# Ledger of designs, part 2: VHH binders against Phosphatidylinositol 4-kinase gamma 6 (PI4KG6)

Target 1, 302 residues: Phosphatidylinositol 4-kinase gamma 6 (PI4KG6), of Arabidopsis thaliana (Mouse-ear cress) (q8w4r8r158to459)
Amino acid sequence: GVEPIPVNGGLGGAYYFRDEKGQSVAIVKPTDEEPFAPNNPKGFVGKALGQPGLKPSVRVGETGFREVAAYLLDYDHFANVPPTALVKITHSVFNVNDGMDGNKSREKKKLVSSKIASFQKFVPHDFDASDHGTSSFPVASVHRIGILDIRILNTDRHGGNLLVKKLDDGGVGRFGQVELIPIDHGLCLPETLEDPYFEWIHWPQASIPFSEEELDYIQSLDPVKDCEMLRRELPMIREACLRVLVLCTVFLKEAAVFGLCLAEIGEMMTREFRAGEEEPSELEMLCIEAKRLTTEQDVLSP

## First folded at step 5 (VHH; framework vhh_gocatamig_d2)

Design s20 (from E2a with Y105W)
Fold by ESMFold2-Fast, scan of step 5:
Structure s20 (fold): chain B 302 residues (1-302), chain A 122 residues (1-122)
Amino acid sequence: as target 1 above (302 residues)
Amino acid sequence: EVQLVESGGGLVQPGGSLTLSCAASGFTVSEDYLAWYRQAPGKKRELVAGIYSGGSTVYMDSVKGRFTISRDNAKNSVYLQMNSLRAEDTAVYYCAAGYSWDSLWEEGFDYWGQGTLVTVSS
């Protein structure tokens, strides 16, 4: 019985699915309702599925599997990404735009068919991070989210996609603390290395050294196994996305061994804007140099 | 809409010089990564040189110091100046455009030119 409701805000189509008491249980985002997609309900249309999207490195229709990839890569629920899956779902609430031929005698709305959509568990929360002071955020929570953001080269980590849940003190010494829940990973794993956006880079928590638990987690990461898992779980994932994942994970692992904090690592991944043009980041320069040195000719020399 | 048109290939003697040009339409050269690839007879296609939006460049070891990649934003064009040419430089040269540094891999490029033949022979 209870009808899903469209989510206000954002550029793409998103819907709250509710239980029999009207409480939100899931957020559903159809792939053909993404920004610039043909069935975008907010008027941001103009491209076909598979064309370069809002970011040239993230194609139209491909943010949904990126949402799922972020969840799958969040081993041991470390960064607190809500459970997310790709589903095939049919519902009358989903948007279908009128035919594009412009001939009134041929105008006919297409019947709603099954859509591929990301389906994410709704997590109850009190605020987002844009509406809450950051000084109360646990260092470990910021670090765990930042570790994931670096691995997946998140280009869209801002306060509006970090949910904040207040924790009441039940006699456990957590009074005044909060839980952070990262969402909206649709602009991660770009097909090319590009400038990330990490709002946490300016937070005091990002300048605190990694804990032993965080360093152990980073050391345990295996980008080859990450790629094998993602190819199995998400057969549509592009090899270019996996290459970015490998490069960012290797960079994170090496930087952590050298004792760099989250803010230092994020800074090395960010381009500097000079003389009206962006300059490559330190990570980009390392990749350029590595590519130059690793030719087949180097191994054929006597 | 996006098109890359190459020109400037030809026959040159060893030790000679040649300038290849790549004229772009449908996008802005200063905003993209552009590269020159080449494919010699019986060999795989390989990166020769690349230039990023900020002006940073990359070169294959065997051409470093001999070849120079540059761009002219007003003409929306990219150039490859080739000096001290050798018989081993004989290849079809391709201009390619992509969005970022990892366009150094072939699959990172969305747009390719038709190719221009460079023959170094006496």
Scores: ipSAE 0.000, ipTM 0.252, lowest interface PAE 13.8, mean pLDDT 81

Design s21 (from E2a with Y105F)
Fold by ESMFold2-Fast, scan of step 5:
Structure s21 (fold): chain B 302 residues (1-302), chain A 122 residues (1-122)
Amino acid sequence: as target 1 above (302 residues)
Amino acid sequence: EVQLVESGGGLVQPGGSLTLSCAASGFTVSEDYLAWYRQAPGKKRELVAGIYSGGSTVYMDSVKGRFTISRDNAKNSVYLQMNSLRAEDTAVYYCAAGYSWDSLFEEGFDYWGQGTLVTVSS
């Protein structure tokens, strides 16, 4: 039998789907099992779909399409995001919490229904970035992932969301190369500017200037085309998410033309704490000032 | 559900003051962008003032120095203190809340209050 296995850890429902040999082939996350969703299998319920979630700017039930958006925006597999799609899937393994009609729920019946879920190809790997030192990570891999993280305003890029695959050293040097695989993009494309979390921001790789290939890739990005594609592929995506994508992509393109490295760009997007309070990022302050300048002018104002 | 309830509007003479309040439910005001808009008869709705998470504020140029936006996290409320009121300030004032950076524009707001009328007349 081909029986999915619930993923241990995390706050949401997630399942390893396996082939006939018991090998993991996909990770499936039902939208109604997200943190705070009605069918959350870990007891983190209490909200309806569409209400503010773990991040106020990411609504309950909407992390799945965000994972798909990250994959769709990863043109030419530049950042190496695993193939991801929204699917309608029916399986008895999925969690369904008890209904209100307890009077008729005497039988040990498992309610089986079709669910909308994110479906991501499982990529074999050896460990994640939080388990081992980062000094061996290729500069290009870190840059490519960081470029994506900036574009989508990723609020959750920690070491546990970077899979590390040791490449076979057959015929190459004894110290093998590693492949980085970014995962768990459910907290990207927030409906408003958020304080991002970019684990790579303090890594030495982030302070190395972009290569010509990386600069060409950034230059080729077209946020209008990005929005048209996402509206077509993900009709449920909110315009507010697309505006954040446009803003971050334009900011990235201009900063790269100005000669900034990945770390400098990420720092301008990150908020600072002063006197115990979080202050707006440089990017947020630029947006505030731009909007203020479009308001009616009063000649007597300070 | 998220709901905004406005109060404090009324009739005031030119040069007078009013404080508008907006009581929020279903979200935490310290985590969100909140703004006051106004709409005068026959005119388009316009941004008056906004406050970001972390306390940064923005103001319409014609109200800078006269109006102050603030929030009280313990009361889950946002306020607009209006001083030196002019006839041109006569409008229905709306409280709005949103999670979008474009929340300075109407399309960026997810939630709106019912509106409160402010009339400045002798």
Scores: ipSAE 0.000, ipTM 0.184, lowest interface PAE 15.2, mean pLDDT 80

Design s24 (from E2a with G108A)
Fold by ESMFold2-Fast, scan of step 5:
Structure s24 (fold): chain B 302 residues (1-302), chain A 122 residues (1-122)
Amino acid sequence: as target 1 above (302 residues)
Amino acid sequence: EVQLVESGGGLVQPGGSLTLSCAASGFTVSEDYLAWYRQAPGKKRELVAGIYSGGSTVYMDSVKGRFTISRDNAKNSVYLQMNSLRAEDTAVYYCAAGYSWDSLYEEAFDYWGQGTLVTVSS
C-alpha cells in the first residue's frame, strides 16, 4: 500500500514513501528525527536542535539542508545526486517523543505531525559499492562524484553511501555497465575543515588524470555564485559552511590547473596519522599559515 | 552538553607569567582543534594560539617564543603558558573548540568559553 514505512538501519528517522503498488518513490528524513535529536525514533536522543551532532562541525537538525545543498551544487546532474528538497510534510507515521513541553505535547499527540524534512527521490538500485567490486566503476562516474565530494568536504563518503545500478543492456554479461548514485550527504559542508572520508581515494579510477570535459567543469565552478545560490535557496545555511565550500572549491580549481589527479587532491585534504596521533592535512597546514600571515598583517596595518 | 570553562587569569606585572587553563566537558579534546583567542579593549577578537589533535601548534607572531599551548587528553583540558608578559597582552582570553583551524573568522568555532581577564600592568 501507500502507507510510508520506516527505514530499517541507520541512526536517524527515515521513511520510504510508496506508490499504489507499494514501490518506493521517495525517502523522507525529518530534521527533528536526526541522530541525537529530540524526536529520534530509534532511541538515539540526548541533544537539542543546534547542538553538535555526530560530527561537532555538523549540528543536530542540520543534516537535511546539507543533503539539499549537495543536490543544488550538483550542476547539470554531473555527479548524479538524486533530486532532493527541504519540505514541510504532515503525516501520522512521524515520530514524536514525550517530554518537550507538557501542555503542548498533549495537543501535538492528538494532531497529525507536521515536520520539516529532507525529501529525496528514491532511485532503484541493485547493490551499494561495499557489496560490489569497484574495478567495474566508470572512471568518469568516480571523478564526477569525487569532484562534488571535494567541493563539499564530504566526511562520510563510504561504499554504503554509493548505490550501484546494473545497466541491463542485454549483452555484456562479463563487464556489465553500472551507474553510480551518491546519497547520504548529511555530513558534508562542515562549519570548519575536518578529516574527510573519501573511500574512492584508493580506487584506481582516482589516479587517472581528469578528462578535458572534467577540467572544463571544474574551471566553470564559481564559489561566489555557489554561495549566492545557497544563501537564497537555504536561508538557514551558516556562513562558516559557505567559507568551507569556497576554500575547497578554490583549492580544487588550483590543484586541477596544476595537473593533480583526484587521488592527489583528496590526499592533500586528508589528515595523516603518525606516532598514534592525527596530524593536520596539507590543506589545513596551508590554512594555518594563511591565518598566521593575516594575523601578522593586522598587526602591521593598525 | 558541551562546555568550556577558563581559569587562571589575573593581574600580573610586565615580564611576569600566567598559565591559563580550559576544562572541557561534553566532548573529548583529543579529537578536536582547540584555540586561545583574545580581545583587547577597542580591538577585534584575534587568534593567539591553536593546537591540533596530533599536537601540531600555531601561534601569532607577537607571542611566538613567549606563549606555549598544550593539552592533557587524560584531563580533557587545554593550557596556555604565558611568559614574558607585556602591557599589550592585556585582554580577555577565550578558549574555543572546533574540528580544525581553517577559517579566518570566529564563526567557524562551535564552542566558546566565558573568557578570563588578563591584565598586565605595573
Scores: ipSAE 0.000, ipTM 0.150, lowest interface PAE 17.6, mean pLDDT 80

Design s27 (from E2a with E107L)
Fold by ESMFold2-Fast, scan of step 5:
Structure s27 (fold): chain B 302 residues (1-302), chain A 122 residues (1-122)
Amino acid sequence: as target 1 above (302 residues)
Amino acid sequence: EVQLVESGGGLVQPGGSLTLSCAASGFTVSEDYLAWYRQAPGKKRELVAGIYSGGSTVYMDSVKGRFTISRDNAKNSVYLQMNSLRAEDTAVYYCAAGYSWDSLYELGFDYWGQGTLVTVSS
């Protein structure tokens, strides 16, 4: 009846948890079922937790806390990230590979099916952005998602992880409108600077200037307070990830002050992090400043 | 109409090579995640190799260094070059396409081919 359903597709283990009526309420992804992890249910194994994963800068077993970090950084639900938590959860549906636990009896296997997992609210939707024309996407929605993607250095923002919900059922003013819901933040906050992947760079909405509300939001961002919050909420987070967050947040804040639109900022991130220019550009000087501030915080810590 | 058509399967001796092809129609391979899965007799279907929307690739451990996934955007096709084939590689190979190789909402593999048989036997 209300048993969780394994998700088809993707490389990692994922499960729909349902209510009494059989409707999906949450998506659960055990950290030890990630790509390369020992208990991956799809045969994509071969590494231990903590080894370099799908991206060298994102370790096996660490996508779950990155999902949570993206939600926690989404102050005021600005980008519309679904509520996400890191939980310890026990269920027989979770995968345990006999090759990794070869000597376990069936009894012991059932008793130790407790796992750390990301637990994200299921949001009903009609399509993803790959299936839907981008002209109908609200400028504000694209901007808000892009602001988050820049802050967390998202290496995996493509149309397939942007859900689209129709708002045409209802009253005046909602006809033809859609809601965008960003998901799959497991490849954000890498331990080193990497090329971001922002599909929205090519969308017309990204070339529209930020609104005053968006500029106020960006100006209110405090990367020091972001780091303090993440250290408290996610004690497993590495300092290298926080340095990337500081760097990207300072870059975003300064670029916004300079009057750049979302597309310009995204293109500059790709250029600056990839090109390795010898004399620092203004953006590289900001990156150096962010690194200096992060290093000084480390030195001044007890 | 979205369709994936595999070809290139057949009988090969251990240590031999085969190239599998997957021709896509109704969508653009350069924008989506594409993967090769296989199902051996009496076993569950497993991922062999995948290519990310940005062009990065992943492989299961048993095929790393032996198999290479690639795509040709102009031909809207995906390939699996299989070298140093072993008896354990005997399976029906499936091409799969979707929006994400790791998705919380199963916006991944929406399309599957009919499969192509690869037999590695002396």
Scores: ipSAE 0.000, ipTM 0.251, lowest interface PAE 13.7, mean pLDDT 79

Design s28 (from E2a with V58Y)
Fold by ESMFold2-Fast, scan of step 5:
Order: structure tokens, then C-alpha cells, then sequence
Structure s28 (fold): chain B 302 residues (1-302), chain A 122 residues (1-122)
């Protein structure tokens, strides 16, 4: 009998589920409580499920399956994504707003709700990466997370979405070392190319060349098999999301063959600001040029 | 009901100007990627111009410096101003709205207009 606790902070509805000792075991995020969704408990309502959400190409109600997709793509637990699944769960703690006029108060009603939600294993940690202090972050951990972020075109990798666990529990060999745990992948796999946000791009670790192990991992990635797996496990996933995954994975594989480091690859994927305007990324420019060349060929061909 | 309605097409002489308008209903253009495509008889559809949600623009080489894409968020509309028109610009022009303005991801456009005919001829 322990009541779940609403998560403080963030824009969407999220809940800590606890064991009989009161310890957090899972974080549950109902799909209809996402930012702008009708049952958002924090007042960020105003859209219907399926409409464009916080990012134009990530629809309201669809962040939950994206959380799961990030976990499923994390082969061999390489990037350290916590186990995540979509579940149907019933609990009175879940938020339900009034119908047409909307209940914009912070008060929650006692209603029994059955909802589809992302269900992620809670991982104990000490702080997040936004608390300053990137020097203790292992190069390999930053690289492994960055490899995943590139594959899934993560638009929301900020320090608050990287949990940090201290490993200096009295062991001399672990003194000053940390474990990084990436979370909040709800804004990945957009339906088209978007401007990603990779906070790690400015960290010294991102400018260090990939290791042989990291290059072997990248080389082993098969975007066709990724797509087949995701269609099987997440039948609601849009084909447009899978095309973005394929493009980003192929780009990553080719850039790694060319000897580019994580920061260089990330910079080619991010948009620039010039003369008060956002410019297409280098990756977007390559796609535009490829389409233009095809157009030119069709005009000149019989 | 979500719709894109184009207007402003017509017959114009070479060297003339024309402004195409695309009015959106049922969604907000300021948050979307918007593009103008064209298709001439017997040819494939091509991307002419696009505008990102942040206001950054793209133009096909053959129209760069002659065409200008813009949006009016208050009117929920997107425009294509066409100057120094050439016979080669003759086509049906389509407004498209969605998550990407590049034609590599046509499936990223949720909404398409029915098209408006532009004829450049004396």
C-alpha cells in the first residue's frame, strides 16, 4: 500500500511509484498528461492528442513510445538507458481534467483512470549534470550517450536529463568517478529533421576521438534491423520517425568512417543562427542538395 | 477541419510579378514548416521555397533573388512573392505545411493545398 508521488518539476505528468518500504521503483508518465495534452496536471494544456507538440514534429501523446524506442535501440545497454516499457495502468493518482471548460486549477480529482503510460525503472542517483562539474564525466560515457542521441536525433539533451551517480562509496579505485544515466527521451525520433539539442557538444569529452570499441559499435548498427525491431515492438510508431532514424544512423556511420569526433558530427546536425535567422544544418543542406540534384536530373531526362 | 487554401494564381507576362497566398485553417502556421512546391505538365513536383518555424528560408537556385517566401502569423497565412517571372515558372503551385520544408521528406507534410495555376506567357 504506498501511494505514488507526483514528480515535482518538468512540464508533463509524471509519478514515482514506490515499494512497500517507500523506495521509488519506477517513473510512470501517462501519454494524455504530456505537455499540452488534455489531462496535463501542470496547466500546460491546449492541444488534442495527435496535434504537433512542444516540437513541431513530435505529436502530443507520442512521447511515451519515444521513451521506449530509445531504450530498445540501446543495444547491450551501451548508453545506459534505464529499462522502459509502455503499460496500461489504472490508478486514482492520475490526473483527469474537466471537459469543455477545462479545470485549470492545480487541484486533482479522485477519479479511477486507466491510461497508457511509459513505465521506466527508477535509477538511484545523486544529482544531474546541470549542477556543474563535467570534468568527472568519463569520456566513454559521454560518447556512448552521444552516439544514441545522434541516432535518435534527440532534441532535448540538456544537463537536467542526465543523472549522475557517484561511485566513490569508499572504494579507492572508484574515487571521484561517476556513472551517467540518460533519461527523458520523449523528444527524440521527430517525424522530420529538427534542430537537435546536444549539451555535451560543448564538453571536452565530445572532442576526443572515438575508441575502437565505440567505432565497432557504430559499425555494427543496422538501421534496417532497427526499423524492423521498432515496427514489431511499437506498432504505433510512424514511418516518418523511422526514416529520420535511418538517415541519422547512416550519417553517423559515414562520419565515423571519416574519423569525425562526436562534437564534429553533432555540429553538422545542429542549425546555425545568422543575421537574426535560423539556418538549415549541414545535414539538412545535404538532404536539400540531394533532392535538388534529383530534380535537375528528372528535368534533363527523357 | 484542417485545410490549406491557395489563391493568387493567374496569367502574367514574362518579367511580371505575382503573389501567391496560402491561408491555413484548423492549425497554426507559426509552429510549422511551410513550403511552396510546383509541378509543370509532364514533369515531377519540385520544391521552390520553404520557411522554418523560426523564419529561416530556403530557395531553389533558379528562383533565388526573384522569389520571396514569408508568413503572417496573425493572418495564419504564408505567401510567395514572385518577381521577374519566366516562361519556365509556368506550373501548378502547391502550398504544403508540416514538420519539414524540404522535399526529401514529403511524408513530413501533413497538409497540402489543392494547387493554384501560374501561367507565364504573352
Amino acid sequence: as target 1 above (302 residues)
Amino acid sequence: EVQLVESGGGLVQPGGSLTLSCAASGFTVSEDYLAWYRQAPGKKRELVAGIYSGGSTYYMDSVKGRFTISRDNAKNSVYLQMNSLRAEDTAVYYCAAGYSWDSLYEEGFDYWGQGTLVTVSS
Scores: ipSAE 0.000, ipTM 0.163, lowest interface PAE 16.0, mean pLDDT 81

Design s29 (from E2a with V58Y M60A)
Fold by ESMFold2-Fast, scan of step 5:
Structure s29 (fold): chain B 302 residues (1-302), chain A 122 residues (1-122)
Amino acid sequence: as target 1 above (302 residues)
Amino acid sequence: EVQLVESGGGLVQPGGSLTLSCAASGFTVSEDYLAWYRQAPGKKRELVAGIYSGGSTYYADSVKGRFTISRDNAKNSVYLQMNSLRAEDTAVYYCAAGYSWDSLYEEGFDYWGQGTLVTVSS
């Protein structure tokens, strides 16, 4: 095999694993090389695994299982999340900080490093959504990704986390001739309800009503079964994350019954609520109630 | 149009101080991740300091304790206070804005300023 190569972008440790022809087949992110983790290869250290991370609601070392959770919740490959798994993988390319001067470490023979890592299939693509006009994005693709983002309370959905693959070689500028691939779900399922970030709120596709297929998919979602599956597949997942999943899935299901589009649902989730003398909508009341229930559970919890 | 305009660079003696300013137009500073990068001749561009939308900050080890990043939402501006400057701090300093600082492809930045030169020399 061809040696893996470190990814230059981002703050965490990430590695392209390649086939015999040198083509990328997977992206591997060791949990102890996340931003602020002890073995971060880019110098962004300073916290221990399990301490509050970049977001207090997502702990250092815990983005990898969140990447996997997003994939596992993507039933029927509906939102198009690339296959992702937690693996124990051994390779000398992985970074280990030894507390000594880097020049002296480089002079010594490296030990083979065994680590827990997220392992995600590399999907070939042409650019990301921030590099392209949104009018070319299929309505169904935006809806399917938005449905997932709402369920998992994604706090980091921006254009750079949406890969765009052109379906034709060229010569036709027709709407709907691209594939969208959502990635970077490491900041989903926070331990507490908080404001998500959904860039698609501002896209015209989000203002289009759900199709019958999308409504059937939403109606088929069972947050109790979701929790049972995640506890089985990811035994390290925190109950706080599962509470967020349940609340957001219930919210989505009720909003869909009321005939709301993605933009309306997303705006209600990100809206700042004020107390006294305001009359929120029934859906806004549901969102307020969901946030209140989460706060009360946290207060009652040791 | 979204734009970032840097100011405050110049020539300073070792041990001196400078404050860099980044004025934003076309977007709201308090909602975005904002960062200062620098690039010295013949070297790669590197992250110096960042401020997340929630107020959390990051500093590179080489500048920690000497540099401070801050924002003023009323002026829609971001600042980098640089103290105890060293010859090694000589670089073009760039202001950057985006949704996330941890992007696999582009570090999550949508917008970059034109850069401001800081020269630390006696």
Scores: ipSAE 0.000, ipTM 0.213, lowest interface PAE 15.0, mean pLDDT 79

Design s3 (from E2a with D102L)
Fold by ESMFold2-Fast, scan of step 5:
Structure s3 (fold): chain B 302 residues (1-302), chain A 122 residues (1-122)
Amino acid sequence: as target 1 above (302 residues)
Amino acid sequence: EVQLVESGGGLVQPGGSLTLSCAASGFTVSEDYLAWYRQAPGKKRELVAGIYSGGSTVYMDSVKGRFTISRDNAKNSVYLQMNSLRAEDTAVYYCAAGYSWLSLYEEGFDYWGQGTLVTVSS
């Protein structure tokens, strides 16, 4: 037994779990240690589980199942999301804050024994994208990650949650090439349309048209099958999250047929700050207009 | 309540040094993305330096080698050490904190300080 190590960095509680050799095998994030959660180990507390979190449409304690949803939606490992599961896990390393009103300290300490957590395979890597130049990133890798980010309305895609792995191991045969591994999908699938953050919008790769393989993948996406799968695998998932998934997937599919690139699609989903106020995105305005013009049902009807 | 309070601005001669401080309350600076922006009269705010939750840093090209961003976890503060100051560094400097760990745009930050004026003049 090797003791797990708290991860330095990020706003939530996270822990490296290690094998007998001391090598990291998994990253574990307890749901009650998320940003704003009562047992956040970094002092970022103030809300109860189930209350609106950092994003109004992502509830405190619900980022773990969103991490799993991103992995499950990554068919054929296309975007390269590491295997992720929701688990109940017991360990003394997990944090419990002293903030109890009217309860005995013994009872609070006993609650440390088991937590629900996201459990994600640790992928060995050399850098994250904030430490590495983006010009070396393969177009296909950026496109595959961007396709997933659009589908799940990722509100937090930045360089710090893109791991970079060198491929020149003496056998892979790609000098100067890297593998991108997207992580930290806890702020995806909001219950309503939110302002996404897609850092790749500013990368030249996002302005390159989709390949035939990428267009075939997008065309093969079936939001009805996505919803059926997520309801089976994650019974706790909210129907509002599935409606957002359907909307974003349909929008992606139509935009791709119309010949739009990742950057153009992402820009239509992003809100603008105009005249001192944040305005709805073009996608949000299209949804409002479609609902206004529909007399029998809206575009998101079940 | 999340609050950022800047201090350390003032008048300095060209070639001089200043240290700006940003004191945080309502959150832990070692675990957040924190950045210094500046705004000169008649211009939009621009990113000067940022520090990610893991401790890695980013700098505007014109300040690389002259400015250093750092944290003090015990004081729950972030700093911008400014060396070899030039007239073009004259601006109001703002501390910003964001829960989205990185943004190239102002809109990515949830919290802003009120700013501290730096004037570089003979």
Scores: ipSAE 0.000, ipTM 0.111, lowest interface PAE 18.3, mean pLDDT 81

Design s30 (from E2a with G50A)
Fold by ESMFold2-Fast, scan of step 5:
Structure s30 (fold): chain B 302 residues (1-302), chain A 122 residues (1-122)
Amino acid sequence: as target 1 above (302 residues)
Amino acid sequence: EVQLVESGGGLVQPGGSLTLSCAASGFTVSEDYLAWYRQAPGKKRELVAAIYSGGSTVYMDSVKGRFTISRDNAKNSVYLQMNSLRAEDTAVYYCAAGYSWDSLYEEGFDYWGQGTLVTVSS
């Protein structure tokens, strides 16, 4: 059937939308059903939209646009993020908690209203990375996902939000290979620099140097153009989030020029941040140091 | 094979403190979703606190500021420090584990311990 199915796991409201044959086609997450939001279906309520959320640096109601931002920043489908959009959608399956619709709760015709939601294409897969050996993961796939994670300062990249799909190449060379699909980018682009979480940092693939194609991609990144695009596509995005994107992109570009591998970059980013009113964060200090080292390298060796 | 073993429950006076512990096997605490749930007499089971990748934590509103969830990666264990206990905190407390608690594709089973009784009474 075509009736959407609520996702049982996770803290937020999420729904599988299906076609008339019962096949999943999309996953929809209403912004007012996020953790702590008023219409959360799992009992995690108590905050208003715009208040500090699951992380203080990610506000209630803002995870949906972050998932869209991750997709929009994935130029040329490089990291393999599934197509994601922010939509206005109406359906009776969506959760409305008692008291949220006020006097309208007395009238059944008022129960179905439009919600803003992230809408992500469902990608068929066999398991997630938590249940699969990492030795079969392509180096390029791990690198491409890691490059995106660094750019967006992903605070929640673990095996459970990395899907694994077996490849059947019709008899040409890809037997035993897998496709990696990164999902669940709701905790990226925090308003302030903080420690990321990159599970891939411990994988052998992360210690292999970037390829020329990967280095070309990194060098082509333009954080000014990224900000212009995100302001246009997601006008609700906060300037603080864009500042984090700029700082992380600059750091990535400079670290790559310096010859660092993915694991080395990730390790530097996971250092403890300082507390103190007049001191920059550890990541800001690393960006400053990377610029200084690049400038001195240019002076000392043409 | 996931196994969770709880301990630390008991009878405590209002305003007192208890520490619950949960020893995990079959998975790595630092990589997986771990949570404390509770079920009060005659009520539905509810999530009290959880810890997930990167060390981020969430708490039920009524326990914020009183309860603290933490993990010890070397001991592969998770803890719930409960302070300023109230009669309303009386419940059987369960340790739970899963693959991901914020993933759109979380279809894995919630693994559960056997529970430990906490009674807050004078």
Scores: ipSAE 0.000, ipTM 0.312, lowest interface PAE 11.4, mean pLDDT 79

Design s31 (from E2a with G50V)
Fold by ESMFold2-Fast, scan of step 5:
Structure s31 (fold): chain B 302 residues (1-302), chain A 122 residues (1-122)
Amino acid sequence: as target 1 above (302 residues)
Amino acid sequence: EVQLVESGGGLVQPGGSLTLSCAASGFTVSEDYLAWYRQAPGKKRELVAVIYSGGSTVYMDSVKGRFTISRDNAKNSVYLQMNSLRAEDTAVYYCAAGYSWDSLYEEGFDYWGQGTLVTVSS
């Protein structure tokens, strides 16, 4: 049949899987082909699985389950994350690195290689957000994506990770409108608080107050049940990742009750530079102060 | 392998001063959150001081104005200058490091030293 195509660009190994007509149906990313992983096909090797990766708080080989976690947390398809699963898949297209000696016959053959990989439904689209003006992006779409990004402490939400689909179906209210599809959640749920990257933070949509539907959605979030679900579905997930999820979800819920907009919440989570150095976010400062107060209570208590 | 090694502990009289040092290997202190914790006999471990990326600091109220946390990025070390020491400051002092901190659990730091004993007694 139809052979998968390696994805050009990016740092990790990724593959378009196609149907009998040659149309892309899925994007597959083997965990051992991540940036710095041993079987990276793009020359970005040098670390072992489990070592600190591109972000110190996201280990090499662990972006795949984060992709799945983002999808699983997207209840009711609210943020529009494409269906994503962690699968064991066998194909000769997958990369296995061969040393400079080139003498190993097995590595030079079209070997069937069985790998654990993230498997995400391909969603047809026209552009990414880097190539398209943001003024046409629906407020609700930006809000829904931002709500997810806050919950999972996404460290990599840039325009290249937002797909844009034009809506041309003859509906009067949809001419000039677009659908946003968030992808590439491999750098979410870090093991500790990190400086997130929320490109939407400076967009005018982020400064518009949440709708009643958005507030109802946020109020319905239960981080304890989120953790129970993720432990069941992704047994490899680290408890440190779940702590970050709980903290960010509680913070989001509290901030929304106090009437903060998406941009205000995001700004409290992002670090700033002062005197040439990075300073902690307001959220990080609140956490440090809460820890200080907790330890002082322990000293004063019998 | 990431390691933190504390030094500078000892016996000191009330009102005296000590400087604790923590030497880091396997990571860079300029990129991490560094903290000093202490644990006295019969008490829970408590946070004394934190220095974060960018150089800002936070202190426990009982040590504020008496203790100063600092780092030397070139020496990959963090320090705790302790002045006007009191009997209540007697504890094992631990250096801790992490990529960032979270408020949900005691173990917000990934790496810990083995501790250095400070005894304040006349």
Scores: ipSAE 0.000, ipTM 0.259, lowest interface PAE 15.7, mean pLDDT 81

